# Miniprotein binders against q8lar0, part 8

Target 1, 344 residues: q8lar0
Amino acid sequence: FNDGLLPNGDFELGPRHSDMKGTQVINITAIPNWELSGFVEYIPSGHKQGDMILVVPKGAFAVRLGNEASIKQKISVKKGSYYSITFSAARTCAQDERLNVSVAPHHAVMPIQTVYSSSGWDLYSWAFKAQSDYADIVIHNPGVEEDPACGPLIDGVAMRALFPPRPTNKNILKNGGFEEGPWVLPNISSGVLIPPNSIDDHSPLPGWMVESLKAVKYIDSDHFSVPQGRRAVELVAGKESAVAQVVRTIPGKTYVLSFSVGDASNACAGSMIVEAFAGKDTIKVPYESKGKGGFKRSSLRFVAVSSRTRVMFYSTFYAMRNDDFSSLCGPVIDDVKLLSARRP
Below, E stands for the ipSAE of ESMFold2; O stands for the ipSAE of OpenDDE; V2 stands for 0.75 times the mean of E and O plus 0.25 times the DockQ between their complexes.

## First folded at step 2 (miniprotein)

Design u4
Fold by ESMFold2-Fast, scan of step 2:
Formats: structure tokens, sequence, C-alpha cells
Structure u4 (fold): chain B 344 residues (1-344), chain A 81 residues (1-81)
């Protein structure tokens, strides 16, 4: 990550051999720019542990966090500004591996799940609002396994400034085109996972909440089929991948929710159904995917019953990519608009 | 929770839909295929795998990944016959 705000985020600057025992890093400051705690391993690409071959997604080295281990870096930030942290992570050994990402007092625990890509490596995102001119960024493994070295691999840690969503085109929804979002590098073809976040946390996808059990995937037009502009969201885990936004509406007023449904051109083929919600009003949108891109547009006309209306999207079924037979995938949502409609 | 897996090998398409009621634990499996006998065999093997995985406390995401790999293996074995 040469352009990231986090120096040595790709871990290509490593410890001296004298600061290591096997793959374990003994000295807590031995990895340049990082402060370590607990059992931390510096892993060369292709390293074998038992029957596992550990693949490094970028460069020659990655870091593995064992039981209750962490890596930390102190970064200068601008108080009041929003930032996203992105990192590649892969599960190595335990059935349920997690990473806790924090900038005190805020934190999020992220399941490192093997369902999103066949390589096991995925790019995860998290966001925070700076409370001071400095941020202590900590990535921690809360796991406690019998093997103290057991834990996720991490690589390519980057931090970028996020911009608050801005209203455009009289659309009541903020960031309806998903053009504002977490940092996507040109050479990363997997997209960015946006894990579940609470309503009180700042979303790495400005304007939108992911309150579902699993992540949604943020995709770019260089690597995927995107219906409008450069960015979109893929609903990768059925009803467990959902994006939502609460908007202000006038009770008794008629609105039209319109949006594009497509496929990401990622071999996610077959019959799909996107369900869109505006409060209790809903529409099921069938989409026949050939896994090669394309989209159609749909709309839901409704009468608001509340001063606040929840807009939400998910896919009715889990789907799997037919090119690797292991990665979850789903329909793409883009160009979401909520507009005041004419009285019928 | 719902899981849907679709694979295509040598022109044969297999679509598997699994529905688990989180409150009752009820499992429903539907398999669509150009080969009904293969579909029934796969459905039975998936039921066994899913039941074993649930008893071991595996998460839905791990279950989904294991099912995809197992289905691919079963299809390859049948097509080689």
Amino acid sequence: as target 1 above (344 residues)
Amino acid sequence: SEVEIEVEIDGKRIRIRIEIDPETGEIRIEVESDDPELAEKIALEIFKLLWEALEKGLSPEEIAKLLAKYVLMLIKEELEK
C-alpha cells in the first residue's frame, strides 16, 4: 500500500532475524511502524504449517495474529473527519476466527469468514470519526485457541479519508448511487466487504447501514459490472446481506423508490430475487442472471405512514459463484432513488 | 436462513436450495437438476452433511462453503461413471 496513510501497511518491511524465533516475532517493535502485542507471526508467502500453505495476497509477507494478539499504529488525523480502514484478512485454523478493529473508544468485531472468496482472502472495511488529532489504530484477535499461534492472517492495511454523503438530484436518499465508499485499490479484484455495523457507528458506506448477520460487498467498475457510475453493492449472503437507510418522509405523501438490479459479471448465474422495502411496503424483483453483467430497473410506489421510513434491500436466496463453487455471491444493487411522486 | 448453491458441470446444471428455520431447527432441502436421480442422491447426502454440521455447531457460512465443495465432489464422481 504505497499510497496509504498507514506506513508499512503491507508488512514488506519486516523484523530482523535476531528479533524472530521461527516465524514468531519476539520484539514488540520489530516490524517497522507497528507496535505488537501477544503471539504475532511474520509469514513469508508459501509458508507451510502442518498441512496448510499460507498464501500472502500482496508482496512477500503478511502477519498472523495468535491468541489475543494485536498490532497497533498511531496516526495523525484531522479531528472531526471520517476515515475508513481496509485490510485483507484470511482465516487459518479455527472454526470461528474474528478480528477486533478499534480506534478508542469505538470498535467492531468482524467475523473472518471463508464464504466470500475461494482463496480465503477478503478485503474488509471499517470506519471511524476522529475524536482528536491522533488515532491509535488497533487490530486485535480476541480468539483463545489451544494453539496459541492460531488466528487470522492480515495484510495490506490502509487508511483513507471518507466524505460525508451529499444530497444530489432531489433524491431523498443519501449516497443512492453508492459512489462514496471505502477505498478500493485498482489492483484488488475481489471488492471490499462491509461487515455489519450498528446504527450508532459511522458506516464505511456513507448513508447506509449494514445491520445484517453477514457483510455486503462493495464493487468497482474496473473489476465488476456496475449498473451506474463506478461503484455498486453486491448482496452476497441472501437475507443475511442487507443494506438499509432511514429517510425522512411525510405521513400520507406518496413516494417512488426506484433502483437497478443486476449481476456483477462474476459468474453468479441463475434466477435471483431482490426484495426491496420501504417501511412495511415491499416488492420482489426477479432477475435472471447469466453471470456476465447487465441490469434492469425496478420501482416501488408507496404511501408513507411515518415521519421516518426504513429503505432496505436484500437477496431472497443465498447463491454461489459457478466458477469456483465455494464463494457466496448475489445480485447487484445500484442507482437507488427515493422521490416524491404525483398523487394518483 | 436460506442458502442457494448453483453449479454447472459438463452441461448439467444443479441448483440446491436449503432453508433452515432458526427458531425450530427445521431443515428443508430442494435440489433441481437435469438428472432427477442425481438430484435425489445429492439431496440425501446434503441432508446428512448439514445435520452433522449443525450438531458440531458450525456457522451458516462454513456450512455453505462445505456444501459447495461436497456437491462439486459428488457431481465429479457421478459424471466419471
Scores: ipSAE 0.000, ipTM 0.171, lowest interface PAE 19.8, mean pLDDT 78

Design u5
Fold by ESMFold2-Fast, scan of step 2:
Structure u5 (fold): chain B 344 residues (1-344), chain A 81 residues (1-81)
Amino acid sequence: as target 1 above (344 residues)
Amino acid sequence: SEVEIEVEIDGKRIRIRIEIDPETGEIRIEVESDDPELAEKIAELIAFLLKWALEKGLSPEEIALELAYKVLELIKEELEK
């Protein structure tokens, strides 16, 4: 598989009229490259459903998954390699809409929430390790609502091969610059949400765990202000958006954790505080954001007390973009380095 | 410990301040809004979440985080209407 949109991942190749009843797709193979199950609708952008106007983020069409509905595609992959799956999703009717993304035997159930973007559309990412030379990618709506058509909209399904970074003598942390990460759609300025995950093997952000209650946002330099390189992480939900990594340390040895704190140039203005942790040692880094980009560097010097040390970052306060007054936002972290101190 | 959220939406200002005294465990919650209807909804949500959290045995810090999340989600939903 090549990196990018899956075959017909943007759903612009649609079913024939004879395979539809209204917006419902009747034939399970009617959408090219996809195998369907359950109540699936093919939605043109601007479709009116009751009082709701359904807007499609890419192209002219998207898919809506009703009660227990699924879309599936078989993709050629390299056994033993890691891949991220990224897709756009929007909640349509129920309060607790969710999507289950799977490549057997692994799966993740993720809430589709309206808190992240004013349009209601967000990009979500999940990762897996290929167990064979092919993968059956399934996106499923586990919901069972009274309206069988009720469920999330999906668009722009993409995949990217992940190359796990390794620690170096100059940085004990893996992927400290966040340069390894999921596929970012070229003309989408919303970033990519990385939902909570507990292990590296299933993280679309190699080396990092999102063990918080809410997602963190992965941002690119084409659409945002990024302190170093092309990628960074935005901590969008206060203490509920956190990235963490466990690093091997030597008890009694002194280390320096250094990192950049900035703003994404996304109109996230105001007083911000990033809290960084190295085990029980912590530092609060205040940052006055103008919402127009820029960053500063900070560091925390500590003595390791264990053979493993947890490094973690979160934002102390919730914040909201001042250009839409509805989207969560927060400080950007980047260029995270953990080094043995030269001077004891 | 202190958590503060201040948001201005369509000229309507909402300010929520949660202060936790680490010695006594006393929680002070202040909600200020120039929209009386929105302020009432926020206050009702805070009361509901506080009762729920206390019944769950959550710490003051856990209560503050849950309140912050739910308030922002409510504001988002009201704006989308």
Scores: ipSAE 0.000, ipTM 0.209, lowest interface PAE 14.2, mean pLDDT 80

## First folded at step 3 (miniprotein)

Design f1 (at its last look DockQ between E and O 0.66; V2 from the best seeds 0.00; counts 0 for: pae E 7.9 > 1.5, pTM E .768 < .8)
Fold by ESMFold2, look of step 3:
Parts: structure tokens; sequence; C-alpha cells
Structure f1 (fold): chain B 344 residues (1-344), chain A 92 residues (1-92)
């Protein structure tokens, strides 16, 4: 397997005419490289049908997963290795559409929400550890609606091998720079949502848990401003968007948690506060965002009270982009370091 | 309205050329049926090269939509194949 789109992951190779009834695909193997189940449609750009609340963007093809529908692809992987799956999805009709992404026995149910972009399309990510030399990747709509066609649109299915970093004598935190994370589709500038309930060794953001009701956003330097390196995390939903890591510490020893706070150059202007935590110790870091990039450093010096210290970040307040006034956004964190302090 | 599209696709081998020709023909027929358009498709396969001539007739708005969609789809295919697709469109 090579990192990037799965074979026919963008669905540009479509079904044969004889395997279609309107937009409905009736042969379970009609879409090359994919096995289908349930009510599945293949939809060209600009097409509007039934109770669909979003249309396929111009110049794209997408698969719509109706009642109990799924798409599946078997991919050769390396047993014991970690992978993340990225895919684009949009809600079409029901208020509470969701997708179940799985590689047995692991799975995650992801709500498809409209608050993160004005287009209604977002990139989602999920991670798994390969239990054999093959992975059956399944994306499934568990919903059942009166209209059997009602369900999410899917496009842009990609996969990336993850190499989880280890703590070093230069940073006790794993993946403090966020450089290891899900595949970012090169021509998509929305960032990648990392949904809640990530497990560290199965997280698409290795080392970090999304401890919140809403996702955090993984951003890249090709499409956004980031404080350091090529990757960062945007905290997009105030206190409902949080990222955390538990790290091994020595009780009684002094540590310094340092980090960058900035903005993604995505028109997210406002007075912001990032709250950083190390156990019960905390600091509030104000940042006046102009929505045009930039960052500052801050730090929190603390004495560990346990052999394990939870490091956490969230934004105090909600913010919305000032170019559409409907998309959630927030401050960026990056370059997170934890080191023991020395007494000079 | 009437539109004639000529497509020339070069692929790594003749077996792939015949497969692409079949897939493209079915794809265009499906789109035309979905949009209520008349199409005539002529396909030539010469070794590793596929030449497709498409004549599209029907409602002017739907014809133009199908042409734009096909151009976008072929542009994506060309990027995947390293720029080995040539398209000429003649509007009557």
Amino acid sequence: as target 1 above (344 residues)
Amino acid sequence: SKVTIRIEITVPDPETAEKIAEELKEFIEWLAELLGLEVEIEVEVRGDTVIVTIKIKGDPEEVEYLVKLLEMWLERLAKKLGGRVEVEVERE
C-alpha cells in the first residue's frame, strides 16, 4: 500500500450503464475497486434529487450511502502497523446523519455535522492497527429513513501509514509538533477533522486524545499558517474542542510545558484565549487574532503531583470565520514541549 | 443544441485501451440517459490509443452541462494518466 487515495478512492471510475437504475447502483461490484451493500447511488456534479439538501460539487462524482448502505475495499497492509483513513463526507437530508467506519474488530461512528465549513463537505479521519496482512475498510450508513436514498455523500477516500513517535530527552510529549497525523488531500483546503474518542495507539493524531464533544481540526502549512513545521491543530469549538495527552512524570519534579498559540490564516479574527493544563495547574493565554497568521509562545511551569500528568488544551470561547459567519474556527496550537526544569 | 467531442486517450497497453473505451462509452451513455440527451458514440482502438467521437443533441442547458462535466472528468483522468488525454470540442 502507498500513502494517498485508495484505488478509485475519488470514484472517478464509475459503474457500467447496465448496472444503474437512474443514479442507483444495482450491481454490488459495479464501481471499480469497491464492493457495495444496501442503497447506493453514484452521483455526478450538480445533480439534485429528491430530498437532498446538498448537491455534488461541480466537476466531482460522489457515492451516496442510503439506507443501511456500505462501501468496502480490501487493502493489503502490514500486520502490526498503524494506519489512518481520511475521507470527505457531506450530509444530504437527515439532521443526524452519521457514518460507521470500520476495519474489524475496530470501528467508529462519526456524526456528519455542517458547522465546520460553509460547503457542508468536511474531511474526516480515523485510525486502526492492522490485525492481519489485509484490511477490509468499510464505510457504512447505519441509518434508515423513509426515503431509502437518504444518507451521506462520500468522496476522496485515502489512507496513510502512521509511525507513532516516542518521547525523547528533548520532549517528554509524544507528537508535540503534530507532524504525525492523517493524510491531507492536496487539493482540499478545509483541514482534517479528528473526531472525539481517539485511542492513543489507534488515534489518527498519535499520542493525542480528542477529549471533547466536537472534533479538533488538523491543518497543514500548504493551506494554512502554522507556527512550526508542516502541521498544527486548530481548536474549533471552544471548550467543546479539546486535545489531551497523558505523560509519565516524577512526583515532586518541576516541569515546563511550552507551546505556540496562533491563528491559521483562515479569517478567524477575534480575541481568543487558549487554556493549557498540566494536571490541576493551568494557564490562560490570550491571543488577538487578525485571521492572517502569526503566533506567540507561552509556558506553564508546574510541579508534578502524580506519576502521570494529563496535558490538555482547549479554547475558552467559540469563534466563527469572518468571511462566511457560519463556520466554526479557533486558535491554533503547535510545537508543544514538555521537559523537566533545572534549578540553576 | 449539437456538440461534437473528439477524445484521444493513450494508455500503457492495448488491453487497457479496449477497457477504457468500453468504460468511457458506458459512462457517457449513462450520463446522457440521466440528462435526457441523445448521444452517438463512435470508438476506434488503435494499439494503445483510443479515439472516441461523441455527438450530443438535446436541451441546450443539459447538453452544455454534460459537456462541462465530461471536460472536468477527462481533466481529472488526464492528471491520473500523466496528461495522456486530448479533447477537442466543436459546438454547432
Scores: ipSAE 0.012, ipTM 0.476, lowest interface PAE 7.9, mean pLDDT 84
Fold by OpenDDE base, look of step 3:
Structure f1 (fold): chain B 344 residues (1-344), chain A 92 residues (1-92)
Amino acid sequence: as target 1 above (344 residues)
Amino acid sequence: SKVTIRIEITVPDPETAEKIAEELKEFIEWLAELLGLEVEIEVEVRGDTVIVTIKIKGDPEEVEYLVKLLEMWLERLAKKLGGRVEVEVERE
């Protein structure tokens, strides 16, 4: 598999007329490269559902998953390798929409109740370890609503092979620059949400876990201001957006945690505070954002008290973009380094 | 409102052309039905080229919407198949 959209991952190849009842697909193989289950709709851009216009983020078509509906695609992968899946999703129901993404035996439930962007669409990511040379990717709506057609819109399903970086003598942390992560769709400027994940090995952001109730945003330099390299993390939901990594340390040894704090040039203006933790030690880093990009460096010196130290970042406050007054935004962290105070 | 659309799609091989011709016809019929429009479709395959003529009647807004959707879909399809698409629209 080559990184990018799955075959017909944008759903621009649709079913035949004979396989349609209105917008409902009545044949499980009617959408090329996908196997359907349950109430699935093929939705054209601008489709009206009552007073609601169903917006497709890109292209002309998307799919909507109704009650207990799912889409499945088998993909060739390499056994033992790690992959991230990225897809766009939009809520169409009033409350409690969830998506279940799976590659057997791995499963993840993603709440999509929180809308992070004003467009109504968010990009979500999930990672898995391939157990064989083939993976069945399944996106499933586990919800049951009164209206069986009610459910999330799905579009732009993509995948990327992940190469988890190892700690080096230059940085005890893995992937401190966040340069390894999920696929970023080139035609979408919203960033990619990394949902809460308690399993480190299966994080779309290798080496890092999202240890919070809400997601962090993975941002790229093409659409955002990034302190270093081509990728960074935006802490979009205050204290409810936390990224963490556990590292090996030597008790009694002094370490320095250094990192960049800035804004993504996404009109997220205001006073921000990033809280950084190394075990029980903490520092608050204020940043005055003009929403036009920029960053500063900060550091935390601490003495390790155990053979394992947890490094964590979150934002003290919630913030919203000042251009739309609705999209969640926050400070950007990047270029995270952990080194012994005695540099070799 | 009455609109005539002429579409020319060039694909890499004749087999693909035949497949696309059939799929395109069905797709247009589906869209027309969905939008409550009346359509007459003529499809011709000449080697690696598909020629489709569509006559659309109905609500002006819906007609224009169909045109837009079709153009977008065709363009993307052509790119995926490594082909070319030319669309001419005549409004009456």
Scores: ipSAE 0.278, ipTM 0.690, lowest interface PAE 1.8, mean pLDDT 91
ESMFold2 (binder alone), look of step 3: mean pLDDT 80; pTM 0.754

Design f2 (at its last look DockQ between E and O 0.98; V2 from the best seeds 0.00; counts 0 for: pae E 2.2 > 1.5)
Fold by ESMFold2, look of step 3:
Structure f2 (fold): chain B 344 residues (1-344), chain A 92 residues (1-92)
Amino acid sequence: as target 1 above (344 residues)
Amino acid sequence: SKVTIRIEITVPDPETAEKIAELLKEFIEWLAELLGLEVEIEVEVRGDTVIVTIKIKGDPEEVEYLVKLLEMWLEKLAKKLGGRVEVEVERE
């Protein structure tokens, strides 16, 4: 397996005319590299359905998963290794559209929301640990509607291997710079949603768990302003947004948690507050965002009271971007470090 | 509305060229039927090069939509296959 789009993951190789009834795909093997079930459509970008124009965020074609529809691809993987799947999706008609992404026995149900981008398309991510030398990757619409075509559009299905980072003598936190995370599709500027904790507990953001009810956003320096390196996290999970990591500490020893708070240069203006926690110790970091990038550093000095200390970043900032008035946005965290103090 | 599109796609090998020719014809016929457009498609394979000439007639809005869709799609398709594409559009 090589990191990137799955074979025909952008669906630019389509079915033959004889396998189509209008946009409906009537042969389960008609889309190259994919096995289909249920009501599946192959949609050209800009296709009209009633009053709606179905726009594809990257490329000329997408797949629509109607009633009980699935797409599946078998991929060679390394048993015991961790992987993250990235895909774009948009809802088309039903208010409660969702997708079930699975590599048996693991799965996650992802509600398709309209509050994360003005295009109606978001990038979703999900991680799994390979149980064998292959993975059957399934994306499934469990919904059933009166119109059998109703269901999410999907495109841009990609995968990458994750290498869970370890703490170092320069940073006791794992993945403090967020440089390990899901595949970011080229030329897509929406960021990648990291889902909240699931039953399987395999994070696409190694070392970190999304502890809020809704996703946070993984952002890249090619499309956003980030404080350090190539990656950061935007706390956008609606009413409350949180990421956390439990780290090994020595009771009685003094530590300093340091981090950056900023904005993604995505027109997210406002008075933001990020609350950082180390166990029961906290600091509130105000940041007055103009939505044009920038950051400041802050730190929290604490004495560990346990052999394990929960580090968390929390935001209640609930606003839409000023440039589209429809996308949730929030503060950016990055460059998170935890080190023992030299003197108390 | 009446439009003629000439597509010239160069790929790394002749076997790929033959597969592309079949794919393009089938796919363009599907799109034309979906949009209610009349098409005449001529395909010629010259070694590693596919030459497709498409004469499109029908509703002006749907013709222009198909032209723009094909331009986008063929550029991406050629890159995926390790080739290049040249598209010439003549509007009448």
Scores: ipSAE 0.500, ipTM 0.826, lowest interface PAE 2.2, mean pLDDT 86
Fold by OpenDDE base, look of step 3:
Structure f2 (fold): chain B 344 residues (1-344), chain A 92 residues (1-92)
Amino acid sequence: as target 1 above (344 residues)
Amino acid sequence: SKVTIRIEITVPDPETAEKIAELLKEFIEWLAELLGLEVEIEVEVRGDTVIVTIKIKGDPEEVEYLVKLLEMWLEKLAKKLGGRVEVEVERE
């Protein structure tokens, strides 16, 4: 498999007329490259359902998963390799929408109730370890609503092979620059959400776990201001957006955790505070954002007390963009390094 | 409102052209039905080129919606197939 959209991952190849009842797909193989289950709709961009306009995240068409509906595609992969799946989802129900993404035996439940973007849709990511040379990717709506058609719109399903970086003598943290992560879709400026890890221990952001109730945002340099390289993490939901990594340390040895704090140039203006943790040691790093990009460096010196030290970052406060007054945003962290302190 | 759309899609090979011709016809019929529009569709395949002529009749807003949707979709489809598309719209 080559990184990018899955075959017909954008759903621009649709069903035959004979396989349609209105917007409902009545044949499980009617959408090319996908196998359907349950109440699935093929939705054109701008489709009106009553007073509601269904927002198609990308392109001309998307699929909507109704009650207990799912889409499945078999993909060739390499056994033992790690992959991330990225897709766009838009909520169409009033409350309590969630998605279940799975590649057997791995699965994750993603709450999509929280809208991070004012556009009405977000990009979500999930990671798995291939157990064989083939993977059945399943996106499932586990919800049961009064209206069986009610459910999330899904579009732009993509995958990327992940290559988890190893700790080096230059940084005992893995992927401290966040340069390894999920597929970033071209021409989309929303960033990619890394959802909380609930059951599965695999992260689409290698080396880092989202240990909070809400997601962090993976941002790219093409659309955002990034302190270093081409990727960074935006802490979009205050204390409920936390990224963490456990590293091996030597008890009694002094270490220095260094990192960049900035803004994504996404109109997220205001006073921000990043809280960084190394075990029980902590530092609060204030940052005055103008929403136009920029960053500063900070560091935390600490003595390790255990053979394992947990490094964690979150934002003290919630923030919203000042251009739409609705989209969640926050400080950016990047270029995270952990090294033993040099003896003077 | 009455609108005539002429579509020319060039694809890499004739086999693909035949497949696309069938797909386009059925797909446009579905969309028209969905939108409550009357359509007449003529499809011609000339080598690696598909020529589709669509006559649309109905509610002006729905007609314009269909036109916009088709333009967007066809462009994406052409790119996906490694081809090109030309769309001409005549409004009466």
Scores: ipSAE 0.658, ipTM 0.884, lowest interface PAE 0.8, mean pLDDT 93
ESMFold2 (binder alone), look of step 3: mean pLDDT 78; pTM 0.743

Design f3 (at its last look DockQ between E and O 0.76; V2 from the best seeds 0.00; counts 0 for: pae E 8.4 > 1.5, pTM E .780 < .8)
Fold by OpenDDE base, look of step 3:
Structure f3 (fold): chain B 344 residues (1-344), chain A 92 residues (1-92)
Amino acid sequence: as target 1 above (344 residues)
Amino acid sequence: SKVTIRIEITVPDPETAEKIAEELYEFIEWLAELLGLEVEIEVEVRGDTVIVTIKIKGDPEEVEYLVKLLAMWLERLAKKLGGRVEVEVERE
């Protein structure tokens, strides 16, 4: 498999007329490269549902998963390798919506009730370890609504092979620059959400866990200001967006945690505070954002008290973009380094 | 509103052309039905080239919407198949 869109991952190849009843697909194999289950719709861009227009983020078509509906695709992978799946999703119901993404035996439930962007579409990511040379990717709507057609719109399903970095003598943190992460769709400028995940080995952001109720945003340098390299993390939901990593430390030894704090040049203007933790030690780093990019460096010196130290970041406050006054945004963290303190 | 669309698609091989011709015909019918439009579709396959003529009647906004969707779909399809697409639209 080559990184990028899955075969027909953008759903631009659709069913035959004979396999359609209005927007409903009535044949489980009618969408090329996908196997369908349940109430699945093939939705053209601009389709109207009552007074609501179903917006397709890219291209001409997307799929909607109704009650207990799913789409499945078998792909070739390498056993033992890690992969991240990325897809676009939009809520179409008034009630709580969630998606279940799975590659057997692994699965994750993603709440999509929270809308992070004003467009109504968000990019979600999930990671798995391949158990064989083949993987069945399944996106499933576990919900049951009065209207069986009601459910998430799905588009732009992509995958990337992940290469988890190892700690080095230059940084005992893994992936401190966040340069390894999920696929970023080149035609979408919203960033990729890393959902809450308590399992480190299966994080779309290798080495880091999202230990919060809400997601963090993975941003790229093509669409955002990034302090270092081509990728960074935006803390979009205040204290409810927390990224963490546990590292090996030597009790009694002094360490320095250094990192960049900035903004993504996404009109997220205002006073921000990043809270950084190393075990029980903490520092609050204020940042005055003009929403036009920029960053500053900060550091936390601490003495390790355990053989394992938890490093964590979150934003003290919630913020919204000043251009649309609705999209969640926050400070950017990047270039995170943990090293033993040099003796003067 | 009445609109005539002429589509010419060139694909790498004749087998693909036949497949595309069938798919395109069905796709147009589906879109027309979905949008409440009346359509007349003529499809011709000449070797590796598919020629489709569509006559559309109905609500002007819906007609234009169909034209837009179809154009987008065709362009993407052609790219995926390594083909070329030419579209001519005549508005009456």
Scores: ipSAE 0.191, ipTM 0.645, lowest interface PAE 1.9, mean pLDDT 91
Fold by ESMFold2, look of step 3:
Structure f3 (fold): chain B 344 residues (1-344), chain A 92 residues (1-92)
Amino acid sequence: as target 1 above (344 residues)
Amino acid sequence: SKVTIRIEITVPDPETAEKIAEELYEFIEWLAELLGLEVEIEVEVRGDTVIVTIKIKGDPEEVEYLVKLLAMWLERLAKKLGGRVEVEVERE
């Protein structure tokens, strides 16, 4: 497997006419490279159902997963290696749409929340550790509605290999710069959601976990302002959007947690507070965001009380983009370092 | 609105040409049905070259959409297969 779109991951190769009834795909192998189940539609951009226009990027096709529908592809992988799946999704009708992403025996149910973008399309990510030389990647709508076509649109299914970084003498936190993370689809400026319950081998952000009620957003320097390197994390939903890592510490020893707090240059203006935690020790870092980038550094000195210290970040308050007043946004964290300190 | 589209696709080999001709015919019929357009399609395969002539009648906006989507689809197909695509559009 090479990093990027799965074979026909953008669905630009479609079914034969004989395998279609309107937009409904009848034959479970009709979409090249994919095996289908349940009520599946193949939707061109601008398609109308009644008086509704289904939102698909212009000049493109997407798959709509109706009642109990799934798409599956078998991908060659390396046993024991880590991979992250990225895909774009949008809801179409049901208030509480969700997707179940799986590579057996593991799966994650992801709510399709409409709070992160005005377009209704967001990039989602999920990771797995390959348990054989092949992975059956399944995206499934477990929902059942009276309208059998009701369900999310899917597009842009991609995958990349993850190479989890190790702690070093320069930083006992893993992946403190966030440089290892999910695939960002080219020319997509929304960032990539790391959804709730992204933990352990299933976190697409190695070393970090998201146990909060809302996602954390993974952003790239091609489309956003980041404090250092090419990647950073945006805390998009106040205390409901948190990222954490548990690190080995020595009880009684003094450490310094240092990090950057900034702004993604995404019209997220406002007075913000990032809360950083090392166990029960905490610091509140105010940041006046102009929505135009920039950052400052802060640090938290603490004495470890356990052999394991939980490092965590969230924003105290919710914020919304000032260009649409409907999309959640927040401060950016980056360049997170944890080092022991010598006492004078 | 009436539009005539002529598509000429050259691919590496005749077996690929025949497969593409079949796929293109089915794709155009499906799009026309979906968009409520009347189409007449003529397909000719000459060795490694596929020639398709499409006469389309219907709502001007839907005709325009079909033309644009088909052009984009053909461009990606040609790049993927290493072929050459020529598209001519004539409005009546």
Scores: ipSAE 0.011, ipTM 0.460, lowest interface PAE 8.4, mean pLDDT 84
ESMFold2 (binder alone), look of step 3: mean pLDDT 80; pTM 0.763

